# Ledger of designs, part 29: miniprotein binders against q53ft3

Target 1, 195 residues: q53ft3
Amino acid sequence: MFGCLVAGRLVQTAAQQVAEDKFVFDLPDYESINHVVVFMLGTIPFPEGMGGSVYFSYPDSNGMPVWQLLGFVTNGKPSAIFKISGLKSGEGSQHPFGAMNIVRTPSVAQIGISVELLDSMAQQTPVGNAAVSSVDSFTQFTQKMLDNFYNFASSFAVSQAQMTPSPSEMFIPANVVLKWYENFQRRLAQNPLFW

## First folded at step 16 (miniprotein)

Design jc16
Fold by OpenDDE base, look of step 19:
Structure jc16 (fold): chain B 195 residues (1-195), chain A 97 residues (1-97)
Amino acid sequence: as target 1 above (195 residues)
Amino acid sequence: SDREELIRLAERAAIKLEMALQWAADGDPQFAKRIIEYAIRLLREIEELATTPEEEEIVEQAIEAAQEALQLLEQGKPDEVEEILQEAIELLEELIQ
């Protein structure tokens, strides 16, 4: 039903179902994680009038799990990006995962998704700044990614005069990369979710 | 005190209306409606705690704004909700002062 993505890591599509309505992803080495993407796989929608509350859990100084509400996913918004890097010192919130003896390794955090009524979700307040405004942050992320790629690619750019003949290698003109970049930026500006 | 409770509820209602605004624009209008509906419930509680005509008027206007936003969402006009919800939030801020 759910997937979890951390930048630079493999996508997780196999959540541990800890209850009929509760799913958990383990996040090893969570201290290095800034953002997490939670998304629906598209195989099973939420039932009508239901959505998902997304929680983050990390061990406190005593090794006890601290759960915080990050935000929500719904059928209408099946994915969300959450910033978790700043949550390490936050206060715990009420959470639906408290009764679960999840064996935690100190370096492993968890993303928990609770399937709940939208009306119940509406009464909950996520921790501040966890929900990354999807459009701006995604645009920023994408822009940074694009910039990184462009910078990387351009660092290998050489003029024809500087080229060492390598008949076995294919070369892409820098202008093609630039054109792609510009087109991508334009599409991103028009619709940040164009892909 | 009743005043403290009124302020607490007003702050909570403002947060909910802000959430609704975000979900209406970039999220799920259906969920935004649920948030607004809850905010209206909070506003009704605030209305019961209001002791002055000014407070009553502010809360009433906030309720009207929230209801209008809800209607716009039901009409499939999420882009028109932002201004109205912002008005309601501002009204609540006045109430808290």
Scores: ipSAE 0.754, ipTM 0.924, lowest interface PAE 0.5, mean pLDDT 86
Fold by ESMFold2, fold request of step 18:
Structure jc16 (fold): chain B 195 residues (1-195), chain A 97 residues (1-97)
Amino acid sequence: as target 1 above (195 residues)
Amino acid sequence: SDREELIRLAERAAIKLEMALQWAADGDPQFAKRIIEYAIRLLREIEELATTPEEEEIVEQAIEAAQEALQLLEQGKPDEVEEILQEAIELLEELIQ
């Protein structure tokens, strides 16, 4: 439902679901990260009247998570850029991820997304790390996400001669992904806001 | 004290109106409306705590400004809410002093 992108890294599109309404992305080696992009993949929108509160969590010196509210994503604003470099020594905030109170590997932080009512989100106060999107930023973001996903998927491509039988797994021919990539690029060039 | 609680609510309401300004112009006007609705609820609480004519006048003006901003968003005019939201924020800053 969500994606998470850090400059210089492959996009993450498979969030860990830790509750029916809560999703998490791991950010290893988080101390080298300055900005993170959180976005909706577009396959499953929020239900009517709902949106997503976005949190950042880093381990303290004891490995215990410290959570901070970064901001929000909604159906009307489905992506946001958050600056996290200044938050690594900040104060914790109220948060709904209490089930994640376990000691973490010291170099791994998390992005948490909590699906909540818009009225509940309106009462929350973030630390103010939301970026304003524009058509130029939207197009550039979309192209970078497209390239990142294609490069990730193609890095695992195997020929039919190289395949190992696995009846419990599904496979997609590589040319299907390439055709989708080419079609998406063409449509984006014709109408940057088509998706 | 009632004055300390009034100031706390005014500071929170100002933060919400600033947030609404951000979301109205550069985000999601539907979410901005929800934020303004919450801010109006805070202003109603301030109205009940106000004990001087000055405080009562300021909070009434802030409510009127927030309601006008909400009407502009309902009319599909998110670019027009900036000035009226800034007026409401300035009124709350005066109330805090």
Scores: ipSAE 0.692, ipTM 0.885, lowest interface PAE 0.9, mean pLDDT 80
Fold by OpenDDE base, look of step 16:
Formats: sequence, structure tokens, C-alpha cells
Structure jc16 (fold): chain B 195 residues (1-195), chain A 97 residues (1-97)
Amino acid sequence: as target 1 above (195 residues)
Amino acid sequence: SDREELIRLAERAAIKLEMALQWAADGDPQFAKRIIEYAIRLLREIEELATTPEEEEIVEQAIEAAQEALQLLEQGKPDEVEEILQEAIELLEELIQ
């Protein structure tokens, strides 16, 4: 039902369903994460009159989870970008995930999504500045994500002369990646919400 | 005190109206409507706590603005909601001062 994306990391599409209405993604090495994208996969919509409250959990100095409401996703807004880098010092808020004895390693944070009534969600107040709502901010985030991917992929580039024969492996020419990158940037510039 | 409660509620209502403004702009007017409806409930509570004619007038105007915004969203005019919600927020700010 949900996906989670961190720049430079693989997309997570397999949330841990901890309850009928609750889903959790693990975020290893959360201290290096600035932004998280939460999105609906498009397979199952929210029931009518319902949406998702998105929470972030990190371990405090004592290793206890601190949960904060980041924002919301709905059928009308099925994806959102959240800034989490500045939340590490925040106070915990009420959250629906209870005392999940999730053996948390100190370096692992969690994104929790709770399916709730829109009317209930309307009464909740996210932590300030967590939601990135501006088109400009979204564009910047996407650009950074793309740059990160390109840089990562390019770091593995080798010349044909440097290639070790590996018949079992498939190779993608670097120019294909570059062309993809350029095309994506063009589309993004034309319409930041083209997808 | 009643005054402290009034201020607390006014601050909360202002935050909700700002949220509604953002959600209306971000393309989910349905959720924005839910937020505004909740804000109106808060405003009604504030109205009950108002002790001066000036406070009553400010709250009433804020309710009217919020209701107008709600109507505009129902009409499919989210682009027209910003100014009205901003007015309501400003009214609440006056109430807190």
C-alpha cells in the first residue's frame, strides 16, 4: 500500500504491517537522512473519508523511541516529502504505534503510517517545518536525489578496456544513464509533478 | 483562566486555518475542508469564551471567513481560499494580542 524513498537508497515498497491500519518502514543510518518521501503505491486507495498520518520515530539518548507526527498523505495527495534532519532534538508526541518493543538499534529510525479518519487527522498538528510543500522544495529535492543517483552510478563507471569479462552480468552504458538523467531533468523543469 | 483558554484555542485555530490553506493549495481540497470544519468548531468554543463585544465581533468575523472558505472549496475554487483564510488568521492574531 505504501512506499518509502530516501535519496540514494533503494525504494522500500514492503512495509511491515504491524496492525491492520499501521505500517512501518525501517530507516537504517537515519542520521544521514535529510528527507524522506512517503507515497502510496496506487494499488489500494484509502477508504473513503480516511487518510494516512505519517510519523517519524528515532531513538533518544536512552534508546527509547521518540515519535513525531510529520504530516499526512491522502488519496488527493498520495505522496509527500518530509524533512527529518532537524527533528532529532524534538520532543515526542502522542502516536498510535504504542510501546512497540521494536528492538531498535541506535542507528535505525522508523517511518510509521497510521490509516485514520480524515476528521481525526484534521485535529492533529504535525511538527513544524517537517512537510515540504513548495514546488520549489520538491524540485530541489528531486534534483538532489537524481544527482545522488547519477553520482553513485557514475562511480562504478569503467572503460571497456578496464572491464573484466563477466558473461553473467549485464552492463548499461554510462551514456544511457546520462541521457536518462538529462531527459528526466528536462521533464522536471517543464513540470515538477509530471508523474 | 477563561482568557488563557481563549488564547490557547485561538492559537490552535490559527494553526488549523494555516494548515487548511496549505492543503487547499497542495491539491487536496477535501482534506482542507475537514481542517476548516474543525477550525470552525474551535472558533465556536472561542465565541463562548468571549467576554467583550470586540472579541465577539472578531470571532464572528473569523467564523464567517472560515465558512466562506469552506463554501469556496465545495464549489471547487481552492485558488480563491487563500485570501479569505489569511483574513481569518489575522483576525485570530488580533484576538490573541
Scores: ipSAE 0.745, ipTM 0.920, lowest interface PAE 0.5, mean pLDDT 85
Fold by OpenDDE base, fold request of step 18:
Structure jc16 (fold): chain B 195 residues (1-195), chain A 97 residues (1-97)
Amino acid sequence: as target 1 above (195 residues)
Amino acid sequence: SDREELIRLAERAAIKLEMALQWAADGDPQFAKRIIEYAIRLLREIEELATTPEEEEIVEQAIEAAQEALQLLEQGKPDEVEEILQEAIELLEELIQ
């Protein structure tokens, strides 16, 4: 139902479902992360009148989780970018995620998505400056993310002669990635909010 | 005190109207409408706490602005909502001075 993307890392499309209406992504080495993109996969929409509250959780100095509301995703706005780099010193907020006995390594944070009524979400106030609202900032971030992804993917490119047989692995031609990149850049330039 | 509560609610209402403005601009009028509806409920509570005719008038104008914004969203005119919501926010700022 949800995906999570950090620039320079592989996209996460398999959230841990901790409840019928709650999903969690683990973010290792979270202190190096500036921004996170949360998005719907498009396979399952929110029920009518519902959306998603997006939370960030990090361990405090005592190893206890500190949760903060970052913002929201909805059927009408199925993706959002959140800045998390400045939140490590923030105060905790109320959250719908109970005492998850998650064996937390000190370096691992979490993104939590709670499926909630839009009316309930409307009463919540995200932490300040978490949502990247400017189209310009969004465009810049998206471009940097695309560049980072392309560079990352390209670093794994091998010639046919260099390939090691691995029957359990699927391979994508580098030209497909390049074509996707070029097409995406073109669409982004035409409309930064095309998706 | 009633005055302290009025100020608290006014600040909260202003935050919600700002959120609605952002969400209207971002292309989800449905959620923006829900935020405005909640803001109107807050404004009604403020109206009950108002003690002067000036305060009552300011709150009434803010409610009217919020209701107009809601109607515009229902009509599919999100681009016209920003100015109206900004007016409502300014009214609330005046109220807490």
Scores: ipSAE 0.755, ipTM 0.923, lowest interface PAE 0.5, mean pLDDT 86
Fold by OpenDDE base, fold request of step 18:
Structure jc16 (fold): chain B 195 residues (1-195), chain A 97 residues (1-97)
Amino acid sequence: as target 1 above (195 residues)
Amino acid sequence: SDREELIRLAERAAIKLEMALQWAADGDPQFAKRIIEYAIRLLREIEELATTPEEEEIVEQAIEAAQEALQLLEQGKPDEVEEILQEAIELLEELIQ
């Protein structure tokens, strides 16, 4: 139902279901993590009138879990990016996960997703600055990234006449990069959260 | 005190309206509507705590703004919601000054 992504790490698509309505991802070496992406896999939507409250849990200096509400995911907004780096010194909040007997190594944090009524979620207040980006901000970033990549790749473009024979190297036609760029832009325009 | 509670509720309502604004912009009008509906409930509670005609007027205007925002979302006009919600937030800020 849910996925979790940390930059530079493999995507997690197998949450531990700790209850009928609660899912948990482990985040090893959490101190090195700045942002976490939580998303719906798209296989199972939330029931009507329900969404997901996304929590972050990390061990405090005593090894006790500190839980913080990061934000929400819904059928209408099935993914969100959360900044967790600044939360590591925050105060704990109430959470629905209770005392989980998770073998906690001091370096492992958790992302918890609780399936809840939208009306209940509306009454909750996430920790400030945890939710990083509106769809617009993400779209802008993605567009800038794409432009940057295209410009970078294009800067290495040479004609066949300009090529130095390197039989050990593989070459990609510049048109392939352009086509990829155009296709990606089209997909982004259709759905900024297609990824 | 009632005044302290009024301020607390007003601050909370402002936060909720800001959240609604963000969620409306993010493309989930359903959840934004739920947030606004909750904010309206908070505003009704504030209205009950209002002790001056000025406070009552401010809260009433905030409720009207929130209701208008809700209607706009129901009409599929999320782009028009920001200004109205911002007005409601400003009204709440005025209320707690």
Scores: ipSAE 0.757, ipTM 0.924, lowest interface PAE 0.5, mean pLDDT 87
Fold by ESMFold2, look of step 19:
Structure jc16 (fold): chain B 195 residues (1-195), chain A 97 residues (1-97)
Amino acid sequence: as target 1 above (195 residues)
Amino acid sequence: SDREELIRLAERAAIKLEMALQWAADGDPQFAKRIIEYAIRLLREIEELATTPEEEEIVEQAIEAAQEALQLLEQGKPDEVEEILQEAIELLEELIQ
């Protein structure tokens, strides 16, 4: 019903359900994570009048969880990107997970999703600077980054007639870069979160 | 004091109206509606604390603006709430001064 994605890692689509209305994803090696994407899988909407409050939890110096409200996902806005790099020493926020029997090691952070009434969510205030974009904004950011790389690499293109002989150097044909670019764009259009 | 409590509520209401503006424009108008409803509840608490005619007029105008924004969302016009919510936020900033 939910997915969780960290850049450079496999997408997680099998949340641990720790209560009827609460779901958790483990984030090993959380200190290397700067952003996390939380999204609804396509087939199970929130019930009418409900949505999801999204929390980040990390262990403090004693290994105890510190929970922070990142933001929300709803049927009308089913995905969000959250910046967590600045939260590793932040202060905790009010959260619904404190009485739950959630088992984890002290070196693993967690993403928690609590299914709640929209009226209850409206009263909550996320920690500052956590939410950064929708899926549409994520796609635009990724496209701009892709274009920037392609334009940079293409600016060094030369024909064989223009090359100075350099037998100890390795070269990549320009059409390989173009093919990579075209394949990446096609895959991004099919699934913005594939990479 | 009542003035200090009024300022705290006004700051919180302004935060909620800013959040509602973002959710109306680039999010989910149904959730924005819930946020505005909560903000109106905060504004009515401010109204009960207001002790000067100036404070009373400012908060009443903020309530009217928030109610109009809510009406526009109910009419399916989320793109039209930006100016009205910004006006309500400016009224609360004046109240905090």
Scores: ipSAE 0.654, ipTM 0.870, lowest interface PAE 1.0, mean pLDDT 80

Design jc16
Fold by ESMFold2, fold request of step 18:
Formats: sequence, C-alpha cells, structure tokens
Structure jc16 (fold): chain B 195 residues (1-195), chain A 97 residues (1-97)
Amino acid sequence: as target 1 above (195 residues)
Amino acid sequence: SDREELIRLAERAAIKLEMALQWAADGDPQFAKRIIEYAIRLLREIEELATTPEEEEIVEQAIEAAQEALQLLEQGKPDEVEEILQEAIELLEELIQ
C-alpha cells in the first residue's frame, strides 16, 4: 500500500504490517539518513474519511523507542518528504577522549504509518519543520537521482571509433539513455507522480 | 488562569490554521477542511474564556475568517483561502500578545 525511499538506497515497497491499520519500514544505519520519502503505491487508496499518520522512531540513549509524528499522507496528497536529520538523538556524553568510541551493533530506526480517521489526524501536530512540501521536494529528489544516473552512464560513453570488440557484452547507444532522460524530465515536470 | 488557557488555545489554533493553509495550498483541501473545523472548535473555546471586549472582538473576527475559509474550500476554491487564513492567524497572534 505504501512505499519508503531514502536517497541512495533501493525503494522499499514491502512494509511490515504489524496491525490491520499499522505499517512499518525498517531503516538500518539511520544516522546516515537525512530525508525520507513516504508515498502511497497507488494500488489501494485509504478508505473514505481516512488517511495516514507518518511517524519516525529511533532508540533513545536507554534503547527505548521514541516516536515522533512527521506528518501525513492522504488520498489527495499521497506522498511526502520528511527531514529526519534534526530528529535523531545525540545522547552521547561529553568526554575528553573525543575520538574514542565503543564499537556497537548498527542501530535501526523505523518509519511507521498508522491509518486513521482524518478528524483524528487533524487534531495531531507534527514535530516542527519535519514535513517538507511533498510534490516539490519529491520532484527535486527525483531530479537529482535522474541527473546522477545520466551523469554516471554518460561517463562511460565511447565513440564507435574507440570501441573494441566485446562479444560477451551488450551495448546501448548513448542517445537511448539521453532520450529516456529527456522524456522522463518532461513527464516529471508535467506530473511529478507519474511513475 | 483563564488568560493563560486562552493563550494556550490561541497558540494551538494558530498552529492549526497554519497547517490548514499549507494543506489547502499544496496538499489536500478535504483534509484542510477537517483542520479548519477543528480550529473553529478551539476558537469557540477561546470565545468562552475571553474577558475583555478586545479579546471578544478578535476571536469573533477569527471565527468569521475561519468560517469564510471553510466556505471557500466547500466551493472548491482552495487557492482563494490564503489571505483569509493569514488574517485569522494574525488575529490569534494579537491575542497571544
């Protein structure tokens, strides 16, 4: 029903359903994450009068979950980008050995989505400045990902005169990648959620 | 005191009207309507606590603005609510002092 996307990672589309109305995504190595995108896959809408409250959970200094409301997704606004970099606990003590650290198992945070009545959601207040404009921020994130892919693929381009025989390999003309890039950009500008 | 409770409710209502403004402009007008309806409930509680004519007039104007914004959303005009919601928010900031 939902997807979760972190820049530089594969999109997650297999939320763990922990209750009829509750879905969870695990975020390993969450301290390296600055933004997370939560979106509806488009296969199953919320029932009428309902929407999704989106939470971020991280372990505190005692290992206990701390849940914070990031914002909402609804049928009319089915995606949102949340900044989580300012929400992580920096509960380490000040000490004179600034470079010394105890090696620990990597910690895992969670994104939780709770399907709730819109009237209940209206009474909830997200933590300040966690939510970002979902359409514009998603477009910006998607454009950066698109540019990164194009630049990577283009860095391997060679002219036909520079090619050597490689019978075990398949080749794609560079203009195919450019055409895809240009078409994707045009469609994104017309409808940021087309894909 | 009644003044302290009035300020707390006004702060909460202002936050809700700011949220409604964002959802009307860049989100889901149906959810914006639910947020405004809740804000109006908060404003009615503020109206009960108001003790001066200035406070009573400010909260009445804020209610009227929020109700007008709700009517515009019901008419399918979410892009027209910005100025009236901003007016309501400014009135609540005046209550907070």
Scores: ipSAE 0.723, ipTM 0.895, lowest interface PAE 0.9, mean pLDDT 78
Fold by ESMFold2, look of step 16:
Structure jc16 (fold): chain B 195 residues (1-195), chain A 97 residues (1-97)
Amino acid sequence: as target 1 above (195 residues)
Amino acid sequence: SDREELIRLAERAAIKLEMALQWAADGDPQFAKRIIEYAIRLLREIEELATTPEEEEIVEQAIEAAQEALQLLEQGKPDEVEEILQEAIELLEELIQ
C-alpha cells in the first residue's frame, strides 16, 4: 500500500504489516539518513475519511524503541518528505554519567504508518520540523540528489590523454554530464515540478 | 493555573492553525478543514479560561477568523484562506506573549 524511499537506496515497497492498520519499514544505518520519503503506491487508497499518520522509531540507549510522529499522508496528498536527522539516537538521550563508555545500540530504526480517521489525525501534533512543506522539501531533496550525482561522476573524470583503452566498456564525455547537470539545475530553479 | 493552561492551549491552537495553513496551501483542503475545526474547539476551551475582557476579545476574534477560513474553503477560495489563518495565528501570539 505504501513505499519508503531514501536517497541512494533502493525503494522499499513491501512494508511489514504488524496490525490491520499498522505498517512498518526498517531503516538500517539510520544515523546516516537525513530525509525519507513516504508515499502511497496507488494500488489501495485510504478508506473514505481516513489517512495515515507517519512515525519514526529509533532505539534508545537501552535498545528500546522511541516512536515520534513525523506527519501525515492522505489520499489528497499521498506523498511527503520528512527530515529525520534531528531525531536520531544520541541527540537527546545522552547522559553525563554514560559519556565515558557509551556503546552505540544497533543502527536500525523504523518508519511506521498507522491508518487512522482524519479527525483523529487532526488532533495529533508532529514533532518539530520533521514535516516540512512539500514544495521546499522536494526541491531541496532533488537538488541534493543532483549535487551528489554530479560530484560522484566528476570525481572519475580523466583527460583523453590519461585514459586507458578499454574496448569492452562504453564511455561518456564529461561535458555531456556537465551539460545535463546545468540544464537540469536551470529547469529545477525555474519550475521544481518540470519533470 | 488558568493562565498557564490558557497559554498551553493557545500554543497548541497556533500550531494547528499553522498546520492547516500548510495543508490548505499545499495539498489537501479536506484535511485542512478538519484541522481548523479542531483548532476552533481549542479556541472555545481558551474562551472558557479567559478572565479579562482583552483575552475574551482576542479569542473571539481568532474564532471568527478560523470560521471565516472554513467558509472560504467551502466556497473554493483557498487563496484567501492563508491571510485569514495568519490573522488568527497572530491573535494567538498576543495571548501567549
Scores: ipSAE 0.649, ipTM 0.865, lowest interface PAE 0.9, mean pLDDT 78
Fold by OpenDDE base, fold request of step 18:
Structure jc16 (fold): chain B 195 residues (1-195), chain A 97 residues (1-97)
Amino acid sequence: as target 1 above (195 residues)
Amino acid sequence: SDREELIRLAERAAIKLEMALQWAADGDPQFAKRIIEYAIRLLREIEELATTPEEEEIVEQAIEAAQEALQLLEQGKPDEVEEILQEAIELLEELIQ
């Protein structure tokens, strides 16, 4: 349902689903990360009247997770860029993620996405300066993200003759990924803020 | 105090209207509508706390502006919402002085 991208790193498309409506990405070496992109994969939309609250979690001096609301994603805005480099000194906020056995590795942060009612999301206030609003920078980043994702996905492409049977895994035809990529690029060109 | 609560609510309403402005501009008018609707609820609470005719008038104008913004979004005119929401924010800032 969701993807997470850090510049210079591989795209993450396999979130840990910690609840029916909650997804988590691990971010190793988070201190080196300035920006994170969270996006919908386009496979499953939010239900009508629902969206996603995006949280960042980092360990405090005691190794306890500090959660902060970064912002939101919706069907109308299915991706967002967040600056996390300046958040390390912030106070924790209320979050829907319980006492998760967060791997107490001091260098690992998390991105959490909670699927919530839009009406509930409307009542929440993200931490200041987390959301990056520059359309131009976003367009450039999104294009790079798309390219990164496509390159990543295509690197796993094999012909049917080259496939090793893996009955436990689902396979997506490369053409589906390509069509998705082309459609996304077209939408981005039409409205850089559609995502 | 009632005055402190009024100020708190006004600050919160202003933040929400600013958020709505951003979301209206960024391509999700549906979510912007939800934010504005919540802001209007806050404004109604502020209206109940108003003690002077001047405060009442300011809040009423802010509500009208927020409602107009909501209507514009419903009409598919997100580009026209910024000015109206900015007016509502300025009214709330005036209320807090």
Scores: ipSAE 0.750, ipTM 0.922, lowest interface PAE 0.5, mean pLDDT 86
Fold by ESMFold2, look of step 17:
Structure jc16 (fold): chain B 195 residues (1-195), chain A 97 residues (1-97)
Amino acid sequence: as target 1 above (195 residues)
Amino acid sequence: SDREELIRLAERAAIKLEMALQWAADGDPQFAKRIIEYAIRLLREIEELATTPEEEEIVEQAIEAAQEALQLLEQGKPDEVEEILQEAIELLEELIQ
């Protein structure tokens, strides 16, 4: 029902279901992870009036899981990016995950998704730094990446008068790159998570 | 004390209205409505704790603003709620002072 993505790793699309309404992804080597993406696969929507509360768990000094509420996904907003690099020493949140039916491996973090009523989710407050910081940082990085790509590609621009015929090569008109850049930038400004 | 509890509730309500603002425009307006409904319940608790006419007037204005935002979402106008939600948040910040 859900997917979990960490940069440089295989996308996880087969959550461990630990209860009828609870799903977990394991994050080994969690110390190297700064951001995670949680998203709905699109095959099974939440029931009407329900959504998903997303938690992050890491083991404390005694090896016990410390769960923190990151935020939410819903049918209307089915994906989110969370920054977890600052949460590995944070305080725990009230959470719906019990120890009996979860995979408990010391030194492995987890992403937990709890399917809940929207009214119950509305009363929960995520930890303060996770979603807002990751969205702002992602947007800024993406803008810099777009500018860098455009400047790089533009530095190779030539006119038809300067072009040597090369029938075995494929070429892209410069205005295609510019149009793509303008369209992507516009979409990003309207919704940093449209991708 | 009643003043300490009023401040705690006002801070919590402000956080919820900020959350609703984000969810109304960039997320899920139906979830934003649920968040605003909860925020209004917090505001009514603040109203019960208010002890001065100034506090009572501020919280009544905040409730009115939040109810207007909720009505705009029910009318399918999520892009129009930002200003009124920010007004409600500013009223709560004034109440906390």
Scores: ipSAE 0.718, ipTM 0.895, lowest interface PAE 0.8, mean pLDDT 80
Fold by OpenDDE base, second read of step 20:
Structure jc16 (fold): chain B 195 residues (1-195), chain A 97 residues (1-97)
Amino acid sequence: as target 1 above (195 residues)
Amino acid sequence: SDREELIRLAERAAIKLEMALQWAADGDPQFAKRIIEYAIRLLREIEELATTPEEEEIVEQAIEAAQEALQLLEQGKPDEVEEILQEAIELLEELIQ
């Protein structure tokens, strides 16, 4: 139902379902994480009138989890970017995960998603600095990722005259990569959540 | 005190209207509507705590603005909601001063 993405890490698509309405992702080495993307996989929508409250937990000085509300995802906004790097000093809020004995290691934070009524979510207030203006940040992140990929791929570009025969290898014309890049940028500009 | 409660509620209502503004802009008018509906409930509570004609007028105007924003969202006009919600927020800020 949900995915979690940390820059520079593999996408997580297998949340631990800890309850019927609660899902958890583990984030190892959380101190190095600035932003987290939470998104719906698109396989299962929220039920009508429901959405997801997204929480972050980190161990406090006593090793106890401190949960904070980062924000929300809904069928209408199925992805969001959250800044977590500045949350270490925050006070714990009321959270739906408090009763769960989740085995935690000191270096592992968690993202929790609670499926809740939109009306209930509307009454909740996220921690102030967590919700990054989602569209711009996501667009920027995606653009950086695309630029990185394009630059990487382009670094291997050779002219046909420079090609060394390698029968075991497949070659992709650079113009194909460029076209893909341009098409992706266009789609991103039209709908940052097109994927 | 009633005044302290009024201020607390006004601050909360302002936060909710700001949230609604953001969610309306982000493309989920359904959730924005739910937030506005809750904000209106808070505004009604504030109205009950108002003790001066000026406070009553400010709250009433904020309610009207919030209701208009809600109607615009129902009409599928999220782009027109920002100005109205901003007005409501400013009214609440005036109430807190």
Scores: ipSAE 0.740, ipTM 0.920, lowest interface PAE 0.5, mean pLDDT 86

